Miniprotein binders against q553d3r833to1016. Designs and how they scored, part 1

Every score and structure here is a prediction.

Target 1, 184 residues: q553d3r833to1016
Amino acid sequence: NRFKSVNELYSTELSYLNSLLILRDFYFIPMEVEARVTKLFKSEEINKVFSNLKSILQISTEITHLLEERLSVSPVKIGDIFVKFAPIFKIYVEYVNNFDKVAPQLKAMTENPQSKKFFSEQRNKSRVATDINSLLIMPVQRCPRYELLLREILKHTQEDHVEFKNIKSAYESIKDINKYINDR
Structure headers, positions and changes below count from the first letter of each chain, unless a header shows other numbers.
F, E and O are the ipSAE of ESMFold2-Fast, ESMFold2 and OpenDDE, as the mean of both directions, binder to target and target to binder. V2 is 0.75 times the mean of E and O plus 0.25 times the DockQ between their complexes.
[cut] stands for letters that were removed.

## First folded at step 9 (miniprotein)

Design x2
Fold by ESMFold2, look of step 10:
Structure x2 (fold): chain B 184 residues (1-184), chain A 95 residues (1-95)
Amino acid sequence: as target 1 above (184 residues)
Amino acid sequence: GSRVRILVIVEGDSPEKLREFAERVIEEARKLAEKLGGKITVVVTEDGNRLFIVITVEGLTPEEAKEIAERLKELAEELAKKLGLEVYIIVEIRK
């Protein structure tokens, strides 16, 4: 039903945000600290791995806040959020363009046994089974996932529903941005 | 009361112009919140040549929330144009 599909958009956004927070709090920030204190990592290496993660995290934070606000009000209206954010998702181009360099960079860093141990320890501290590589691909997958989630919401939104026009516009806007990101 | 949340994303090649933009927008936001008796929170995130400025003002009437949103959006757009910066603004008013 429509309510379930809208709540899936929210719950997966919250899960996505939590994954980005794990990247920041258990990897990015601790690696920046080690780079300054022990010199285990170079800032150059950290920037190659994480790219513009801070921007992507901020975008997801704001989308999450907006969705939470909208889910508290009936009728639930979320289509305009994605129409407004679609042009902002151009920020994902940088992350996507960098992604083919991430796995080789991590492999090079983990040839150092101290670095390999660091990543293992941080994974244990995060208490999630997901490794850093599986977390780092999530921004690459998120915008395509928005398209699928919006399509599902549109499928369950009757043409005479007050939100039909906005959801359709959101779906088309995200579809266009996904083409833009893929086209570079 | 009503709450306004304003996300300002500003980009440019000049760190000095980005700083000037942020300082002026935040200064005006604080002045407006104090004048209207609203509680303001400002969070700035920096990422290369991009700033995210999140301004939240709580404890407003609906009219006051609309006033702050309109004035800050207009200032941010005008200032970005003058400084040659790119800007995106998302406004949410709720209560």
Scores: ipSAE 0.632, ipTM 0.839, lowest interface PAE 1.5, mean pLDDT 91
Fold by OpenDDE base, look of step 9:
Structure x2 (fold): chain B 184 residues (1-184), chain A 95 residues (1-95)
Amino acid sequence: as target 1 above (184 residues)
Amino acid sequence: GSRVRILVIVEGDSPEKLREFAERVIEEARKLAEKLGGKITVVVTEDGNRLFIVITVEGLTPEEAKEIAERLKELAEELAKKLGLEVYIIVEIRK
């Protein structure tokens, strides 16, 4: 039903946000420290690999906050959130484009014997089984997930429902973004 | 009381223009909050050519919240246009 679908949107967003935070706190920041102190990494390559993750993290943070606020009110309205953020989701285009370019570099970095110990240690510290490669791929997968989630919500939203227009609009907008990403 | 939360995302190639934009918007927000007796919180996040400005003002009436939102939105749009910046504004009012 609609309620379940909206909750899935929220729960997956929260999970996604947590993954981004892990990525920042246990990889990005420590790597920056290593770059400065031990020179194990170069700041330039770190910036290339992580790209506009900070922006994505900020957007996810705000979306999560807004969803939390909306879930506490009946009826739950979330469609307008994604209508508003749709234009901003172009940041995902940047991320995906960059990810495709730096994927080989990331692989080389994580497979480098000199840095394997670092990544292993950070993975252990994070207490999450997901490694840096899997974490960095998550933003690439998020926009398609939004499309699916919104489509599911729309499926359970009647045309006369107050949320119908916004959910439909949001769905179409995200769908267009995903199409653009895929056709780039 | 009511709360207004405004997310302003501004993009541009000039760090100076971005800073100017942020300073002007934040200054106006503080002025309005003070005028209306609201409690203001501002968080700025920078990422390359983007700034994320989250402005929260609490302790307002619904009308005051709307007023602040409208004023800041107008200012942000005008200033962005003047400075040649791209701006996105998301407003949330909790009554």
Scores: ipSAE 0.781, ipTM 0.910, lowest interface PAE 0.7, mean pLDDT 94

## First folded at step 12 (miniprotein)

Design j2
Fold by OpenDDE base, look of step 13:
Structure j2 (fold): chain B 184 residues (1-184), chain A 95 residues (1-95)
Amino acid sequence: as target 1 above (184 residues)
Amino acid sequence: GSRVRIFVMVEGDSPEKLREFAERVIEEARKLAEKLGGKIRVEVTEDGNRLFIVITVEGLTPEEAKEIAERLKELAEELAKKLGLEVYIIVEIRK
């Protein structure tokens, strides 16, 4: 039903946000410290690998907040949120483009014998089984996930529902963004 | 009381223009909050050629929340245009 689909959108967003926070707190920030203190990493390389993660994190933070607020009110309305954020999702285009370019560098970095201990320790500290590679790919996967989640909500929204127009618009906008990313 | 939350993303190639934009918007927000007797919180995040501003004002009537939102939105749009910046604004009011 619609309620279940909306809650899935929210729960997966929370999980996504948490992953981004882990990526920042247990990898990006510590790596920057290492770059300054031990020179284990180069600042330029770190910046290239993480790209506009800070922006991605900011967007996810705001979406999570807005969804949480809307879930406390009946009837639940979330369509307008994604209509408004649709143009902002262009930042994902930048992230995906960069990710494709730095994937080999990331692989080399994580396979470097000198840094293996670091990544292992950080993984243990995070208490999450997901490694840096899997975390960094999550933003690449999120826009397609939005499309699927919105499609599912739309499926359970009647045409005369107050949310129908916005949900449909949001779905179509995200779908267009995903097509653009795939066709680039 | 009611709360208004304003999310602003602005982008451009001039760090100086981005900073000017932020300062002007935040200054107006503080002024309005003070005038209306609201409690204001401002968060700023920078990322390359993008700047994020989140303004939250609490302790307002629904009408006051709407007023401050409209004023800040208008200011942000006008200022962005003047400075040649691209701006995105999302407003949320909780009654």
Scores: ipSAE 0.868, ipTM 0.945, lowest interface PAE 0.5, mean pLDDT 94
Fold by ESMFold2, look of step 12:
Structure j2 (fold): chain B 184 residues (1-184), chain A 95 residues (1-95)
Amino acid sequence: as target 1 above (184 residues)
Amino acid sequence: GSRVRIFVMVEGDSPEKLREFAERVIEEARKLAEKLGGKIRVEVTEDGNRLFIVITVEGLTPEEAKEIAERLKELAEELAKKLGLEVYIIVEIRK
């Protein structure tokens, strides 16, 4: 039903946000600390791995906040959120364009035994079974997944529903942004 | 009471212009919140050539929430244009 598809958008956004927070709190921030305190990492290496992660995290934080507000009110209206964020998603181009460099950079860094130990320790502290590479691909996959999620919501939204026009506009806007990102 | 939440992403190649944009928008937000008796929270995130500003003002009447939203959006758009910055603004009014 429509409610189930809207809840899936929200629940997967929460999961996505949690993965971004793990990247920030157990990897990015601790690596910046080590770069300053022990010189284990260079800022250049950290920036190659994470790219514009802070921007992506801020966007997901705001989308999550807005979805929570909208899901607390009936009728549920979320299409306008994605219409408004679609042009902002252009910042994903930077992350996607950089992504082919991430795995080689991490491999090079972990040739240093101290760095390899650091990543292992942080993964243990996070209590997340997923390795850092599997977390770092999630932003690459998120905008395509928004398109699929919005398509499902549109499928379950009747043409006379108050949100039909906004959901349709959201789907088309995200589809256009995905094309833009892939045509980088 | 009513609440205004304003999400601003501003981009440009000049750190000085980005800083000037943020300072002026935040200063006006604080002045409006004080004038109207609202409780303000400001969050700023910097990431390369991008700056994110999230402004939340709570404890407003519906009319005050609309006033703050309109004035801050107009200011941010005008400042971005004057400073040659690209800006994206999302406003949410609640309660």
Scores: ipSAE 0.802, ipTM 0.910, lowest interface PAE 0.9, mean pLDDT 92
Fold by ESMFold2, look of step 13:
Structure j2 (fold): chain B 184 residues (1-184), chain A 95 residues (1-95)
Amino acid sequence: as target 1 above (184 residues)
Amino acid sequence: GSRVRIFVMVEGDSPEKLREFAERVIEEARKLAEKLGGKIRVEVTEDGNRLFIVITVEGLTPEEAKEIAERLKELAEELAKKLGLEVYIIVEIRK
C-alpha cells in the first residue's frame, strides 16, 4: 500500500543517515584527529577515502528532517522534497567518480599495522559489524535507490490522489539526475 | 508561532566569496529575526568549495515567516549572482 512504500523511503533514509554518521563519527573525524596528533594518516589519504562525505551527510540530514515533518501531517506529501533536492544531488557525481580510488587507498593504508589496528578499534567502538568498505559504497547506491523507492510510491498513488503529480515529477527528476550522474 | 527553516547550499571556487556570502546572509537573517522578535539558530557546514547554511527562525506570525523567507531567498540569490556563486535554497514554513 502507499503508506508502506512512503514509510520505506523514510526508514531507509534514516538507516542511510545512521550509516553516514558512523562514517563521520567513528572514521572520518577520528582519522582527522590522528592526522593532526600522531601523523598516522595524511590529509590527502583521508580526502581520497571520504571525498565529499560531509556534503552528502548534510543533504541526508535535511531530507530526513523534512520527511519526518511531512509524515506528521495528513495527507502525506513528500514528492516536492525530491523535486527540490534533485538538482542538489549533482554533488553525488564527485563521490561516485572517486569511488574507484577508495578500496585501493584503504588497502594501502592498512598495510601499516597501526592503521589496521585503528580501523579494527573504531569498528568495535561503533558496534556495527559492517566494515568501512561496505559503509562507503552506500552513497553510490542511494540515488538509484531513491528512483526505485519513488517508482514504488508512484505505483501505489492513484491518479486522483493529491500527491500524484508531485510523486511523478519526483520520480522523473531523480531518474534524470541518475542519468546525469551515470553519464559523468 | 510559525517557524521558518531555510536550507542553503552555495558553491564556488573562491573561499573568500563563499565566506562573504555566508557572512552577509547570516547577518541579514539575524537582523530580520531580531527586528521581528524571532528566535534564530544558524548552522554552517563547510566542505571544500561548498557551504551549507541552515537558518531556523521561530516565534513568528505566519506573515513574518513568509516575509523572512522571501527576503532571505531574494538576498541569497542576488548575492550569489553578484559574487559568481551557485546557490540552491529550500524553504520550509511550518505554521
Scores: ipSAE 0.802, ipTM 0.909, lowest interface PAE 0.9, mean pLDDT 92
Fold by OpenDDE base, look of step 20:
Structure j2 (fold): chain B 184 residues (1-184), chain A 95 residues (1-95)
Amino acid sequence: as target 1 above (184 residues)
Amino acid sequence: GSRVRIFVMVEGDSPEKLREFAERVIEEARKLAEKLGGKIRVEVTEDGNRLFIVITVEGLTPEEAKEIAERLKELAEELAKKLGLEVYIIVEIRK
């Protein structure tokens, strides 16, 4: 039903946001420290690999906040949030484009014997089984997930429902973005 | 009381212009909040050619929240245009 679908959108967003925070706190920040102190990494390399992750994190943070606020009120309305954020999702296009370019470099970094110990230790500290590679790919997968989640909500929304127009608009916008990414 | 939350993303090639934009918007927000007796929080995040500003003002009437939102939105749009920046604004009011 619609309630279940909306809650799935929210719960997956929380998980996604948490993953981004782990990526920042246990990898990005510590790597920057290593770059300054031990020179294990180069600042330029770190910036290339993480790209506009900070922006992605800001977007997810705001979406999560808005969803939390909307879920506490009846009736629940969330469609307009994604309509408003649709033009901002171009940031994901930038992330995906960069990710494709730096993927080999990331692989080299994580497979470097000198860095393996660092990444292993950080993984243990994070208490999450997901490694840096899997975390960095999550933003690439998020827009397609939004499309699926919005489609499911739309499926359970009647045409005469107050949310129908916004949910449909949001779905179509995200679908267009995903199509652009896939066809670029 | 009512709360207004304003999320602003601004982008451009000049860090100086981005900073100027942020300073002006935040200054106006503080003035309005003070005038209306609201409690204001401001968060700023910088990422390359993009700047994020989140302004939250609490302790307002619904009408005051709307007023502040409209004023800041107008200012942000005008200032962005003047400085040649791209701006995106999302407003949320909780009654």
Scores: ipSAE 0.874, ipTM 0.949, lowest interface PAE 0.5, mean pLDDT 95
Fold by OpenDDE base, fold request of step 14:
Structure j2 (fold): chain B 184 residues (1-184), chain A 95 residues (1-95)
Amino acid sequence: as target 1 above (184 residues)
Amino acid sequence: GSRVRIFVMVEGDSPEKLREFAERVIEEARKLAEKLGGKIRVEVTEDGNRLFIVITVEGLTPEEAKEIAERLKELAEELAKKLGLEVYIIVEIRK
């Protein structure tokens, strides 16, 4: 039902945000420290690999907040959030473009014997089984997830529902973005 | 009371212009909050050619929240135009 679908959107966003925070706190920041102190990493390489993660994090943070606020009010309305953010999702396009370019570098970095211990230790500290590679791929996968989630909500939204127009618009916008990403 | 939250993303190639933009918007936000007796929180994040500003003002009437939102939105748009920056603004008011 619609309620279930909306809650899935929220719960997955919260999970996604937490993953991004883990990526920042247990990998990005510590890697920067290592770059300055031990020279295990190069700052330039770190910046290339993580790219606009800070922007992605800001977007997710705001979306999560707005969803939380909307879920506390009846009737629950969330469609306009994604209508408003659709233009901002160009940041995801940039992330994907960069990710494709730096994927080989990331692989080399994570497979470097000198860095393996670091990543293993950070993984343990994070208490999450997901490694840096899986975390960095999540932003690539998020826009497609939005499309699926919005489509599911739309399936359970009648045309005369107050949310129909915005959900439909949001779905179409995200769908277009995903199409662009796939066709670029 | 009511709360207004303003999410602003601004982008451009000049860090100086981005900082100027942020300073001006935040200054106005603080002035308005002070004038209306609201409690203000400001968060700023920089990421390359982008800057994010999240302004939250609490303890307002619905009308005051709307006033602040409209004023800051207008200022942000005008300032972005003046500085040659691209700006995105999302406003949320909780009554």
Scores: ipSAE 0.880, ipTM 0.952, lowest interface PAE 0.5, mean pLDDT 95
Fold by ESMFold2, look of step 20:
Structure j2 (fold): chain B 184 residues (1-184), chain A 95 residues (1-95)
Amino acid sequence: as target 1 above (184 residues)
Amino acid sequence: GSRVRIFVMVEGDSPEKLREFAERVIEEARKLAEKLGGKIRVEVTEDGNRLFIVITVEGLTPEEAKEIAERLKELAEELAKKLGLEVYIIVEIRK
């Protein structure tokens, strides 16, 4: 039903935001500290792994906030959020284009036993069994997943529903930005 | 009362211009909030050539929330153009 599909968009956004926060709090920030204190990592290496993660995190934080506000009011209206954010999602190009460098960079860094130990310790501290590579791919997959989620919401939105026009526009805008990201 | 939330992403190659943009937008936001008796919160995040500014003003009438939203959006767009920056603004008003 429509309610289920809208809640799935929100619940997966929360899960996505949580994964981004784990990347920031248990990997990015601690790695920057080590770069300054112990010289275990170079800033260049950290930037190669994480790219513009902070920008993506800020965007997901704002989308989560807006979805929470909209879900508390009837009728639920979320299509305009994605119409407005679609042009902002251009920043995903940078992350996606960098992604083929991430696994080789992490492999090179973990040739150092101290770095390998660091990643193992941070993974344990995070209480997340998912390795850092599996977390880092999530932004690559998020915009395509927005398209699928919006398509499901549109499918369950009758043409005379107050949200129909906005959900259709949102789906089309995200489809266009996904093409833009893929073509770059 | 009504609440306005303004999300700004601004991009450019000059840290000085990005900083000037943020300072002027935040200063005007604080000035307007104080004039109208609103409670303001500002959060700034920096990521390379980008700044994110989130401005929340609470305790406004609907008319005051609309006024702040319009003035800050216009200022941010004018400043970005003057400074050669790219800006994206999303405004949310809640009662």
Scores: ipSAE 0.749, ipTM 0.898, lowest interface PAE 1.1, mean pLDDT 92

Design j2
Fold by OpenDDE base, look of step 12:
Structure j2 (fold): chain B 184 residues (1-184), chain A 95 residues (1-95)
Amino acid sequence: as target 1 above (184 residues)
Amino acid sequence: GSRVRIFVMVEGDSPEKLREFAERVIEEARKLAEKLGGKIRVEVTEDGNRLFIVITVEGLTPEEAKEIAERLKELAEELAKKLGLEVYIIVEIRK
């Protein structure tokens, strides 16, 4: 039903946000420290690998906040959030483009014997089974996920429902973004 | 009381212009909040050629929340235009 679909959107967003926070707190920040102190990493390389992750994190933070607020009100309205953020989702295009370019560098970094210990330790500290590679790919997967989630919500939203127009618009907008990413 | 939250993303190639934009918007927000007796919180995050500003003002009437939102949105749009910046604004009011 619609309620279930909306809650899935919210719950997966929370998980997504948490993953981004793990990336920041257990990988990006510590790597920057290592770059300054031990020179294990180069700041330039770190910035290339993480790209605009900080921007992605900010957007996810705000979306999570807005969703949380909307879920406390009946009827639940979330369609307009994604309509409003649709233009901003262009930053995902940048992330995906960069991700494809830095994938070899990331692989080399994680396979470097000098860095392996670092990443292993950070993984353990994070208490998350997912490694840095799997975490960094999550933003690549999120926009397609939005499309699927919004489509599911739309399926359970009647045309006369107050949310129908916004959900449909949001779905179409995200679909267009995903198409652009895939066709680039 | 009512609360207004304004999320602003601004983009440009000039860090100086981005900072100027932020300073001007935040200054106005603080002035408005003070005038109306609201409690204001401002969060700023930088990422390359992007700047994020989140302004939250609490302790307002619904009308005051709307007023602040409209004024800040207008200012942000005008200032962005003047500085040649791309701006995105999302407003949320909780009554």
Scores: ipSAE 0.817, ipTM 0.923, lowest interface PAE 0.6, mean pLDDT 94
Fold by ESMFold2, fold request of step 14:
Structure j2 (fold): chain B 184 residues (1-184), chain A 95 residues (1-95)
Amino acid sequence: as target 1 above (184 residues)
Amino acid sequence: GSRVRIFVMVEGDSPEKLREFAERVIEEARKLAEKLGGKIRVEVTEDGNRLFIVITVEGLTPEEAKEIAERLKELAEELAKKLGLEVYIIVEIRK
């Protein structure tokens, strides 16, 4: 039903945000500390791995905040959020275009046993089974996922529903930005 | 009372102009909040050539919330144009 599809958008956004926070708190920040203190990593290597992760995290944080507020009131209206954020999602182009360089960079760094140990220790501390490569692909997958989630919500929104116009606009806007990202 | 939340993404190639943008927008936000008796919170995040500014003002009348939203949006747009920056602004007003 519509409620289930809207709830899936929120629950997967929260899961996505939590994955981005794991990347920041267990990898990015600790790697910046090691770069300063022990010189285990260079800033250039860190930036090559993470690209504009901080920007993506900020956007997901704001979307999560807005979704939580909208789900707390009736009627539930969320389509305008994605219409407004669609132009901002252009920043995903940078992340997606950099992604083919991430795995080779990580492989090169983990040839150093000290770095390999660092990544293993941080993975254990994070308490998630997924490795850093599997976390780093999630932003590449998120915008296409938004399109699928919005399409499902639209499917369950009748044409005479007060949010039909906004959900349809959101779906079309995200579809257009996904085409833009893919074409770059 | 009413709450205004303003999410700003601004980007450009000059760190100095990005800092000037943020300082002037935040300064105006604080002055407006003080004048209207609102409680303000400001969060800033930097990522290379990009800044995120989140301004929240609480304890406003509906009229005051609309006034702050319009004034800050206008300032941010005008200042970004003057400084040669790109800006994206999302305003949420909640009663």
Scores: ipSAE 0.812, ipTM 0.911, lowest interface PAE 0.8, mean pLDDT 92
Fold by OpenDDE base, fold request of step 14:
Structure j2 (fold): chain B 184 residues (1-184), chain A 95 residues (1-95)
Amino acid sequence: as target 1 above (184 residues)
Amino acid sequence: GSRVRIFVMVEGDSPEKLREFAERVIEEARKLAEKLGGKIRVEVTEDGNRLFIVITVEGLTPEEAKEIAERLKELAEELAKKLGLEVYIIVEIRK
């Protein structure tokens, strides 16, 4: 039903945000420290690998906040959020473009004998089974997830529902973004 | 009381212009909040050629919240245009 679908959107966003925070706190920040102190990493390569993650974090943080606020009000309205953020999702396009370019570098970095211990230790400290590679791929997967989630919500939204137009618009916008990403 | 939350993303190639934009928008927000007796919180995040500003003002009437939102949105848009920046603004008012 609609309630379930909206809650799935919210819950998965929370999980996604948490993953991004783990990526920042247990990998990005520590790697920057290593770059400054031990020179195990280069600042340039770190910046290339993580790209505009800070921006993605900001977007996810705001979306999470807005969703949370909307869930506490009846009727629950969330469609306009994604309509408004759709233009901002160009940041995801940039992330994906960069990710494709730096994937080999990331692989080399994680397979480097001098760095393996670091990544292993950080993974253990994070207490999450997901490694840096899987975490960095999540932003690539998020827009497709939005499309699926919005589609599901739309299926449970009647045409005369106050949310219908916004949900449909949001779905179409994100669908177009995903198409662009796939066809570029 | 009512609350207004304004999410602003601004982008451009000049860090100086981005900073100027942020400073001016934040300054106006603080002035308006003070004038209306609201409590203001400002968060700023920089990421390369982009800057994010989140402004929250609490303790307002619904009308005051709307007023602040409209004023800041207008200012941000005008300032971005003047500085040659691209701006995105999302406003949320909770009554």
Scores: ipSAE 0.879, ipTM 0.952, lowest interface PAE 0.5, mean pLDDT 95
Fold by ESMFold2, fold request of step 14:
Structure j2 (fold): chain B 184 residues (1-184), chain A 95 residues (1-95)
Amino acid sequence: as target 1 above (184 residues)
Amino acid sequence: GSRVRIFVMVEGDSPEKLREFAERVIEEARKLAEKLGGKIRVEVTEDGNRLFIVITVEGLTPEEAKEIAERLKELAEELAKKLGLEVYIIVEIRK
């Protein structure tokens, strides 16, 4: 039903945000510290791996916050959030276009045994079995997933529902931004 | 009381202009919150050619929350235009 599909949008956004936080807190920040303190990593290497992760994290943080607020109020209205964020999602172009460079960069870095040990230790510390490569692809997959989630919500939103026009607009806006990202 | 939350993403190649934008928007937000007796919180995040500014003001009447939102959105759009920056603003008002 509509309730389930809206909750799936929220729950998957929260899961996505948690994955981005793991990337920041157990990899990005600690790698910046090591680059400064031990010179284990170069700033250029770190930037190539993570791209504009900080921007993506801010966007997901804000979407999560807004969804939580909207789910606490009746009637539940979330379509306008995605209409407003669709133009902002253009920043995903930068991340997606850089992604082909990420796996080769990580492979090159882990040829150094100290770096390989660092990644293993951080993964253990995060208490998440998911490796860094599996986390780093999640932003590549997120905008296409928004389109599918919004399509499902639209499917369960009656034409006379207060949210129908906004959900429809959100779905179309995300379709357009996904085409934009794909064409770049 | 009512709460306003303002999310701003601003982009440009001039760090000086980005800092000027942030300082002027935050300064106005603090002045308005102080005038209206609201409790303000500001978070700034920088990522390359991009700044994120999140402004939260609590303890407002609904009319005061609307006033702050309109004033800050107008200021941010005018400043971005004058400074040659691209800006995106999302406003949320909650009781």
Scores: ipSAE 0.813, ipTM 0.913, lowest interface PAE 0.9, mean pLDDT 92

